# VHH binders against F-box only protein 17 (Fbxo17), part 4

Target 1, 286 residues: F-box only protein 17 (Fbxo17), of Mus musculus (Mouse) (q9qzm8)
Amino acid sequence: MGARPSRRQMTEARRLALTKLPPELLVQVLSHVPPRALVTRCRPVCRAWRDLVDGPSIWLLQLARDRSAEGRALYALAQRCPADADADADADGNRHDEFPFCALARFCLRAPFGRNLIHNSCGEQGFRGWEVEHGGNGWAVEKNLTLVPGAPSQTCFVTSFEWCSKRQLVDLVKEGVWQELLDSGQIEICIADWWGARENCGCIYRLRVRLLDEYENEVVKFSASPNPVLQWTERSCRQVSHVFTNFGKGIRYVSFEQYGRDTRSWVGHYGALVTHSSVRVRIRLS

## First folded at step 4 (VHH; framework vhh_lunsekimig_d3)

Design s44 (from v04 with A97R T105K)
Fold by ESMFold2-Fast, scan of step 4:
Structure s44 (fold): chain B 286 residues (1-286), chain A 121 residues (1-121)
Amino acid sequence: as target 1 above (286 residues)
Amino acid sequence: EVQLVESGGGVVQPGGSLRLSCAASGFTFDDYALYWYRQAAGIERELIASITSGGSTNYVDSVKGRFTISRDNSENTMYLQMNSLRAEDTGLYYCAREFTDEQWKSMYDYWGQGTLVTVSS
């Protein structure tokens, strides 16, 4: 009816028939099932299916079918991923998820490449996901009247007349980028932020983005400190962007830190406007 | 301890000139952007001039072409040269240093005591 046979939704009757296959053939068949369905529908069927979903073979076969240049580069790196790697384990080996996953399963389920890893990037959910420090009248979340291309929401964060800051910590391993992949030298971490002010208002804006190790120690830093704007006359916000590459080994977190204030002591929220913050990961073709 | 000490304020007639100084101590002067704020009677305090660690300057429109901000890193001093002074330039002038980015929660600008400029005939 329009669905491809190899990728059609599995039925209960079809899954029952598949339990009769030898393990080596079952891996081939299950490798065509979408990642979420492998975990939520296939894994609970029986212990043999659970063992296959918990292992790397199904996930390696899924990655092998992406024949783009990016997919082939990823597949070569995925073959080096340890079969027993636990993407959800913290530094002490503690699991955070209800279902155990190998690192390749987490990558396929989370799909981190190209996705924005910043949650609530425009303030559309208030301050959820952000650690916030309020100066003066603090931060406000407001409708953004200034153009920001590609923003998922027309909301923004706006500062008061004293310094306000907010930060978000992105756990790259939890988002699916396993440690050996981060250490490969083929990963780029792309950050961006949009900033501005209300028409005829002023602002001071600062961005600090840090790559942190597993102990949250700073390894690499990017800072943007644009000159203060005393009177905003632009019809669109300005973008700051940076790409981290060749950052070495041991990176786990991205700390995304914004600072802003008004240039005047006006009561209320007439300072720096920030929105559409992003952290994205991609593979470098070489 | 960060300290900013302003001087050079006074009474001057319209069309006159004054040079304000801000002497800084307790930090690596060359590494920080510095600001001049003005607070006139009945008006909120506003940033009127800024100078970055690299020497880039910015001004509010009302003082452009008349005021010049500068810094002398060898003397740990920032200046505001005020020419063609007008009655509306009367107010308290404050020197300020940007906050440090070394600590996540260190967000406060450091301020001087203020120096009074009165433009009257």
Scores: ipSAE 0.246, ipTM 0.634, lowest interface PAE 4.1, mean pLDDT 84

Design s45 (from v04 with T105K M107I)
Fold by ESMFold2-Fast, scan of step 4:
Structure s45 (fold): chain B 286 residues (1-286), chain A 121 residues (1-121)
Amino acid sequence: as target 1 above (286 residues)
Amino acid sequence: EVQLVESGGGVVQPGGSLRLSCAASGFTFDDYALYWYRQAAGIERELIASITSGGSTNYVDSVKGRFTISRDNSENTMYLQMNSLRAEDTGLYYCAAEFTDEQWKSIYDYWGQGTLVTVSS
């Protein structure tokens, strides 16, 4: 049973010693425990530990230890996070989870900075996570014969001969980026997509990425409309990328929307090839 | 009401020239990508030439150097100048304009009804 030894990470004797510490020292000790272990192992120990894990102090101390320029900027913004902020609250303050996590805990648990927030970015799980619209013979998921740097899988989505589209909605707050952090003017949202076609085939490819408010209204958009390629002769896919910065206040979602088709209206899946779609968040250092 | 109307098709001998026109009504070309498609008798329709709103052009290899796509936004008309015509160029020629939904939810093409070009003796 390989899972059993992981449950022994904190011994009973060690936990008993720790529970006898003054609260001020206990906070410092617990701040060194990884985020998941704080929630799954430390929080259940007793009410005092639960109150500490549910509060912001431990999470602020974890953020304070990143002494990079980015970590320092994040720490300053984290100190301004409202104590009653709920990472899972909607526009009307309604909670979505059974257990209310504070915004700082959600950030530390989800670790959104630098992570790809698009799920199933290459079709490695079929169409899971994507809202798809099929034209002609629709979308197919196929092996990508071209290496794409950093791609988690060598698969791709391929369109047929009529317009196909697929979209994904990224909830930035649920991914850990709390509202006041998004509104700070120090967040960059970095998007990228890779597109192409099969050898000697043609395609039309379009990308639309929209930043939406809590009501899913469009606030800012980026559109890529490269020229149709009537015959693909390249040995690699092309990348489109964009960075959203200074987008103002009230952003909650990123809507990532792809469109494509073949330049011929005959058969099969010989149109636009898309893979390694990404949405990443980072802090701007001015 | 959005309409695209093609004209200029006809019968020519190999080596001849034709100029096709595509006139739009109910919308302004200025911001839209425009296309010429060709469909040989009862078989697949293929994109042969494209022009962006900024005027960048692209062509399928079989017509490159012989065909020229152009647009006149002031007349709301697109053209296809066809030179050195071959028997293989015979077919129905369709113009199309790429549209996005007002809510930007869908992309679709508006199509003309086609104009016939026959290259034979």
Scores: ipSAE 0.410, ipTM 0.767, lowest interface PAE 3.1, mean pLDDT 84

Design s46 (from v04 with T105K M107V)
Fold by ESMFold2-Fast, scan of step 4:
Structure s46 (fold): chain B 286 residues (1-286), chain A 121 residues (1-121)
Amino acid sequence: as target 1 above (286 residues)
Amino acid sequence: EVQLVESGGGVVQPGGSLRLSCAASGFTFDDYALYWYRQAAGIERELIASITSGGSTNYVDSVKGRFTISRDNSENTMYLQMNSLRAEDTGLYYCAAEFTDEQWKSVYDYWGQGTLVTVSS
């Protein structure tokens, strides 16, 4: 006598059959599974699957499938990534998130290329992710009445009549860009910011972006000090952008620092409007 | 001790000219953005002219074409040349230098004491 497998029993039987594959075939099969599912569904199955997901081979095969010029360049660099690299290790080798996976896994999971690494870029989440210093009445978050192309939200930060600043520290390694990739000379770090003044208002705006080493020492910086907006009759919004290239070895962090204030001593928030701040990384075709 | 010392204010008739000077003591101008602010009776202090460390200038519309901001880094002095003065130009004129602290964490202005300009017949 026998019973027919239920859907759950057939799924379990399929899973058990996969765990009996030779390692070389198992790697090929698992390499077709999306990164999140590899971690959340495949890794818990058994120790053999866990060891594969924690190692670099499966992630190298994932990267090999991007046949674009950028993908091929990345794959060549990924083959040089140390197999034992810990993406969560700090400068002293201490783990922060208890991340057991290699650096290639974090790259695939976080997909840092082209993504905005600045969190809460328009103030859509208030001041989350930003270290803020308030002058006068401080920063406020408000509706942006000026169109900013590509902005994910119609919100902005606005300063008071005294200097206000806010900054964000981007950990490039935690975002998935491993140290040897940063050191390759084939990475560009693209920064941008949008700034302006409200209608019938003026502002002073400053931007400083620093590339820092693992000890948070400045290695290279970009500063923008545009002319103040003194136009009292129109709204304005302007972009500042810069690309860091050939910055050498040892870079780990991007420090993105904004400063602004009103040109008048008005109580409230009538100063510099900042929004759509971005830090993006991309590979340069060599 | 960081100081900005203003001079050149006075009484002038409509259509006249004045040159304001702002001299720095205790620091050098080389990398600082410099500003002229005006506070007229009954209104807040307002930025009217700016000059960057590189020499780029900007003006509020009401003074554009009449006022000229300039800097002389060798003399550690900034100027505001005011031509075709109007009654509306009457006010206290303040010199300011934009300063960043040694740790690059804060930006703030050093201010002069102000100099009075009166445009009166």
Scores: ipSAE 0.362, ipTM 0.745, lowest interface PAE 3.2, mean pLDDT 84

Design s47 (from v04 with T105K M107F)
Fold by ESMFold2-Fast, scan of step 4:
Structure s47 (fold): chain B 286 residues (1-286), chain A 121 residues (1-121)
Amino acid sequence: as target 1 above (286 residues)
Amino acid sequence: EVQLVESGGGVVQPGGSLRLSCAASGFTFDDYALYWYRQAAGIERELIASITSGGSTNYVDSVKGRFTISRDNSENTMYLQMNSLRAEDTGLYYCAAEFTDEQWKSFYDYWGQGTLVTVSS
């Protein structure tokens, strides 16, 4: 299924007026157009507009206007970006992966910095986006009665009495963080997860987050294995977090992997509760 | 072939002591989390004690101060020292080991066959 068409269409008269501008003014005008509109509305107008949108100048100019410390650091790295790779060769994905061949365009369209790259982070869409493996009665999704700050949904995943695991693979290049930017040493990958047990329950929880190369080989790993909740409890939910920095070159994927089980019951879903999983990328400023 | 074998179970009077052992073959305990489970009343299995690869221990309230879990990686054996035994401690005791350092292997549990502990006069 393609992208939904914009309700508001540009008029023929408006398009004609803009296409009569000198090239240098046209670049300046188009650089103020939001990224999605550049691809969906401006690119189809004529060959000259298509060539401008497919090139780096408009996108680099948009990045240059962000005068924050983060924007300036990104702009410096963007200027060193080598010849753009074909979008189809970089990553297979949504419709936007086929339109711009400029890595800067993908970055602007996807806006990966600060955004949670984990899909369905609380189970609000069931198991969509997750690769699930389980024993016993498996995973269930339920309402979370424990407050988790910043969670986009009041849902959580809960394990059964035998081991359960689920995994999500994040393709950083597909999300807009091009390879040379990842290799720059100025990118931080921030991960977090919330885990706990329900009232009068106990659990074992484990988290493994791995940075993988293009062949899905492990390069760097973070593991969290907190002590099991063995005792009757009122209710608990705790955060685990880690920041990957200075991870070297060749990283492409983040593999986010959870394991859990019940410590008390041999039936039902009374084990580890997990929610508000996140993978975010940011630029290091110092 | 991987195996866990429990030993040391038996019949004791209230206030007595027992030491359970769990010996592994076909793999080493290095980097693995190790557990003792108890199935009391024949219907519910409960985790009683745990020990991480780093030696951190945890216990359920009912056994804390009376039971001590320990590991000897060089002998590939885990122990549960049970002191001041009560009638409520009667049950089948199972040892278990979890792989914690490999994706697929870290999610597999190895279980023993269980050893019976009876606390009665």
Scores: ipSAE 0.011, ipTM 0.370, lowest interface PAE 9.5, mean pLDDT 79

Design s48 (from v04 with T105K Y108T)
Fold by ESMFold2-Fast, scan of step 4:
Structure s48 (fold): chain B 286 residues (1-286), chain A 121 residues (1-121)
Amino acid sequence: as target 1 above (286 residues)
Amino acid sequence: EVQLVESGGGVVQPGGSLRLSCAASGFTFDDYALYWYRQAAGIERELIASITSGGSTNYVDSVKGRFTISRDNSENTMYLQMNSLRAEDTGLYYCAAEFTDEQWKSMTDYWGQGTLVTVSS
């Protein structure tokens, strides 16, 4: 007897209709799907959908929908992104990605603008992501008793009585900022770090941030060498920050390098406190 | 190779003055932070005064207003002017230059040999 079809059967009919759309209309429909779902849900559906997700058109339409001043500036640059350019291919043409995506897809999937590109910025995952050199008793990760605005965790790294260092290399292209966009002169690289001393302790703190080319050669450098904390003091955390702009062409990496120790030979971890390290990328409005 | 040579130490009466000098050879001061450390009998070595490459200075409270650190990059020399000296200022005074290796993987300090300052009647 006649009965209304189930909701499930109606959605299956709609899916079948979508797979038979002309490519031009299918691109417009799929452009409304969030980036992760495009890759995990839409790409496996059929060959036509896979070919669209692997190509640039759908990602260009997604970028076109951000009507902010930043979005419009990015869209103009994205239209000039080279077809078939794969920024993850090494010198032998081998991909470092698990899946063959265009540069625009990586940008949309990773969303690098405004995101902190430093991993484990407060020591919330111990030393994961950092290359570490231990002096004296080495680095420790401890609860930070000083409020740091915007910090994702109340943890910090603390140095010992001899120089400790740690560094992180950020691959801007793997984070989604393709080479032509970096070379456009419209990108700013914003770095920041928070440092201080324990109550009634002293420290020496140094920061070096370098912009490197594809061969890891230094192109531009920022160094911060603030005065040591020598006084018997209350708990402190101070920010150092810098914005790289007009850095030219060929930049690929940011090298973020911290150094610290205490001002006395006390056994343990009474030296420089560092936390909420950041590298962020933004587009310059002009 | 790299050398830091201190001079100007000696015996002085309480309330007197001394000027310590630290001359560098084998490298230039221009980009390096420079330090004076003091080690009194029976206590650990402590940083008492610092000067950055830009000329910004800092002092421990016990010497603030009495000691002045300065640098002359043209002469590749750092100074510590010590005024109103007290018996507790007696100790070995070391100059040090902060140094980073060629690959910037580690930091070390280059040290002088130390110069003795004795404040006594």
Scores: ipSAE 0.447, ipTM 0.774, lowest interface PAE 2.6, mean pLDDT 84

Design s50 (from v04 with W104Y T105K)
Fold by ESMFold2-Fast, scan of step 4:
Structure s50 (fold): chain B 286 residues (1-286), chain A 121 residues (1-121)
Amino acid sequence: as target 1 above (286 residues)
Amino acid sequence: EVQLVESGGGVVQPGGSLRLSCAASGFTFDDYALYWYRQAAGIERELIASITSGGSTNYVDSVKGRFTISRDNSENTMYLQMNSLRAEDTGLYYCAAEFTDEQYKSMYDYWGQGTLVTVSS
């Protein structure tokens, strides 16, 4: 196979040849470039390339290449995405992206389907990404002595003797799932959480997951209130899971909220262990 | 006005039985998880028994097989049947009720004032 040009620099001869193509052929050629390189390397080349990368056609062609049943269903929905849809919907500008590209570009760049949208799901980065409320001695992050299948880290969060909570707000549009796709009735939002207690300890655990509109009003709610563990004789973690389907129109955020405490009111961190929290999005095949 | 009222505490000999009741006033139990806590001398307050709104029960090992928690939503009352009582069961018994569908900053929506159980010869 032939050597590829350096990713750091495109050759001048290649750039000159490509800029002389008709727009229809240029779109086809650029559609073979990976999403990150389209934004970081191709977009800066000239105004014509910038305008193509900022438009939807290249990104539709990216999506058309997945010929699975899921990929074909997504492509049909992507064709209905408005060309003027703003991928950066943050009106306050606090987390404004430098590149003004369309919603389909954000989907391709973020790849939200199947990916865990919860950041720092096991406490591997401390409390980063979580809004925490500390009761008693508060939350701690510990090494998890109980094996949890598929967990990206062997760490967990543990509550104290008084009520602790932590929450994360997932912005589905910011993660790449544009509004018309959410409103299509073909999206499932899959949530899961792992919880347990330390050996010879007990805990009370609650999970609240809410689907919120653009104003952060609650539209749909799932609550899990499993039986308290009054005394744990074996080390084990249990999974709670739920799939949101047929949730209607106007959903933008998932609010993922955990609550826990010790049953014995012991000083320290002997309450609920939580880890491997997840929010995943997928397309429903009929 | 809105409260939990415990009753049924008293003095009993080892091996005896007592039934504690917890009656809700001003609200209904249907959507509440219900708990019995015990505070004994020299021991921190501990949760000894629970019953969910669906009727599932849990117990600490020290009372398992001897105590039975139950609820009657039509009577708006929770019970703790205490059999084979031991001197170690002596303490103040509190009921608590928690609304399962609300977001709350505390796990307990309502607490009783406690009822005393004394097991002695």
Scores: ipSAE 0.000, ipTM 0.281, lowest interface PAE 15.5, mean pLDDT 80

Design s51 (from v04 with W104F T105K)
Fold by ESMFold2-Fast, scan of step 4:
Structure s51 (fold): chain B 286 residues (1-286), chain A 121 residues (1-121)
Amino acid sequence: as target 1 above (286 residues)
Amino acid sequence: EVQLVESGGGVVQPGGSLRLSCAASGFTFDDYALYWYRQAAGIERELIASITSGGSTNYVDSVKGRFTISRDNSENTMYLQMNSLRAEDTGLYYCAAEFTDEQFKSMYDYWGQGTLVTVSS
């Protein structure tokens, strides 16, 4: 373990030799470099490398390496990605994000498939990332004494005795899922949430998840209105889940909206416990 | 103008029955979840029965098997049928309807004024 100056000099000589390759050979070589290193290390080398990293060919080759059924399906769709797609444009065509790369680069860099697109899903960062409405004593974040499978943190949000709500808006295009891919009919949007009541407490819990267009108009909606917990309960969390499929064209955002309160007017935080909220995207095989 | 009006409260002997009604004006029940709450002297207001827009019902254990919640959307009225009444059922009974605002940011209940039920021999 250790680096020597002579080894670094040889690596530099190899990089310099690579700049003399024809573009078609250079793109094949660079396609083996991980996405972040392409942007942070390869792009600054020279104009020819920058032009290749800024174009779609290297990113198409990155996608071609995943030979799974999902990877092959994605690659076919990626070949149809518009070269001039403005992944950062709002509904009026205004660019608000400084991301300088094509839509395929964004997909490879952000890796949205299977990843939880909800930030701060368990309250591990307090209320960061959430737009909150406080009723009664409001929301609190506390240690979750109930094991929730796959939760990144042992924390949860808990409501007070009046309705509390919190929401998060997921921009699927900014997360790397370009518009033509969303419109393909091969994308599934998988949502889940975990909810429960404290020991010897009751709660009312509601979940609303809306798929919105570029103007933030509702296109499709899922609502969960489970029966309230009105009696003594064990320390337990229950899951609500739904998969959006065949939702049509023009979807851009997922709005994830939680509501809860206690069944009694107890001062403090004895209402609905919510944790491990998720929005995940995957490709459908058919 | 939104209003919920309870009726049917009164004085009844132990083991007796009462039927409470909650009539809405200024809005229709249709797709809303509806609730009956009870508040006895010296204790907090407690949700005792619920009915979803789809008709699914839920009850606190102390009234389960004795009370029945129901809804009639055509009459814009919700009911609570109370059988085998006990002294501990004495209290103010409130109906409530669950709403969300148009921006889906806030949730709130519309409340009735309450109706008194006294179970006494």
Scores: ipSAE 0.538, ipTM 0.831, lowest interface PAE 2.0, mean pLDDT 85

Design t01 (from w04 with L34M)
Fold by ESMFold2-Fast, scan of step 4:
Structure t01 (fold): chain B 286 residues (1-286), chain A 121 residues (1-121)
Amino acid sequence: as target 1 above (286 residues)
Amino acid sequence: EVQLVESGGGVVQPGGSLRLSCAASGFTFDDYAMYWYRQAAGIERELIASITSGGSTNYVDSVKGRFTISRDNSENTMYLQMNSLRAEDTGLYYCAAEFTDEQWKSMYDYWGQGTLVTVSS
């Protein structure tokens, strides 16, 4: 009685019938298959299907189905994506992943728009995904007793009495945002971070977010240096946010760099707490 | 190359005033946040006052309204004006500047040697 499933698992008989279709019709049929199933189930069927999945036509048809203002703007930009663009190639054209996909395929598979590109944003997986430098007693991961709206986990990272730092490097191309899309002038990179101090504690917090080229050279940066928390407080949690726009061409990475320490020399973890770090990408409507 | 030299400490009676100076050299003073820390006997070193490169200030509650941090970028000098001094203000006063290495990995404070303030009757 509920709505019919929009997709069904392909049977052997159905696959045999589909392999006899002209390429033009096969593209139309395969364009209705979800991105992951195109890669895991359709691509292995035969060389002709592999070549179609590796090409841009099926993925362009998938993008054409989003008729929102954002979807239409993306589709116009996607039509300009080079057919020979390789989402897994590095600056020298070397492949890093198992499958040779075009950039549009990676965009559809990764779905980067609106998604948080920072992994382990609250410390819910310990230090996984982060490069860390430990001063004093180092970083700790603790339950966050301060409510942070929208946080996926009620955990946080807390610094010691010496400067602690941690960084995450986001590869925008590997996350699905191909180079020509980044260069279009229609992409916004939205960053945010939540920081504070434990009850009756003080901290110094710093954030540096840099947009880097393919060689990891700094092109643009945002720095937040809020006043230290020196006052008595029962709770402290504040957001820092910034939107990068009109950053020019050649951007590949976002370097998200956090620094913190206690205002006192207390042994333990009574310094800056940081949580719900985010890097998100969206299209700007003109 | 970086040097911070504090001066102006001494002995004063309760209710008295002192002005501490921190002369900076070896870096572009105008670009850096500067701090005053205090270390009292039996108490850990505490940040008591801060001033940003743009001149924004902050203080711990115990000194707010009595102490004033300021900077003179033309003289590469930071000051702490201390009024209505109390016995609990006795301690070593350190100026500090916040530095980062070119790599993301290192942030550190450079400290002066400290200047002693004694509030006694």
Scores: ipSAE 0.343, ipTM 0.708, lowest interface PAE 2.6, mean pLDDT 83

Design t02 (from w04 with V60A)
Fold by ESMFold2-Fast, scan of step 4:
Structure t02 (fold): chain B 286 residues (1-286), chain A 121 residues (1-121)
Amino acid sequence: as target 1 above (286 residues)
Amino acid sequence: EVQLVESGGGVVQPGGSLRLSCAASGFTFDDYALYWYRQAAGIERELIASITSGGSTNYADSVKGRFTISRDNSENTMYLQMNSLRAEDTGLYYCAAEFTDEQWKSMYDYWGQGTLVTVSS
């Protein structure tokens, strides 16, 4: 996805009229306000509105309005979300003041379904968000001369002549997918990556994606080891993809790990090109 | 201790054949991608043949159809069968095995010491 959420703006006159409604009607009216506007516009109005936005009822009503098969399945699972679930607590129980809301609020605010959970997927922000290991001349970010469908930027990462690696850890709970939803057996985790080599260059590319528990122990792993490109006469990028299903209970993190190098000992950055890395989650109806 | 030892290099006339071997000690081949690299005088080292743990092979255009890579996991040995040898095939031949560190943060290759192949009359 990557698009900024739509915002609904309320006027002062409309806000004043709404404060006169009975609580039951106020909940119904506020449930039609988009998640960001609930937090930025509605929550500051008064204490009663703040208490409603901080509670689960408005968010459950928002989820109830998606009447697709996927939306109905999500709503049933959301009704079972524990009231004491802390969406802003990390694995050690530490709270993050940025998100003082329940798990359902974080889900609605983050909108994790279908969105790319990898940040800086094409190197458009340099190495921000990535844990990087530089071999040889290291990684570089450059313009991608090959069109990659759906890529948010025309940039890519490129390796040098020794192994380079980079990793991103996706915290699914912090992205809005609460633990009971992950454990439901109705979640698919979809990963993809694009890789290739420059014209007249070769590369070796490897991908490892791991599903980790709250203690960062590996539960499930996918590895891609495509054949090296030993000579490529034109520029191109190929996709690797995988869908994790039926992965059991206790999953919290996705560890997305890339490795690459040149097939020759050329000084500079003539190795593996990687771009448009993605981790997406969706609900499954079998 | 991980060690790779190449053997089978030598002097051969153009059109001749050689079989290189790479024997591993300190680990078993089963799960590793394995490679043959070549380095000629004044030229950078290049990957000429690869074999995955699943047995899939790949070759550089310069050797395709003439060289065959194979592995014997039971003998912990990899081979390169070289046929129809040319003067341009002269060089040091290195075997390599692809490894990751214990934390899977870094990849690296374990290398043999190299074996010399000379194609001349």
Scores: ipSAE 0.411, ipTM 0.767, lowest interface PAE 3.0, mean pLDDT 83

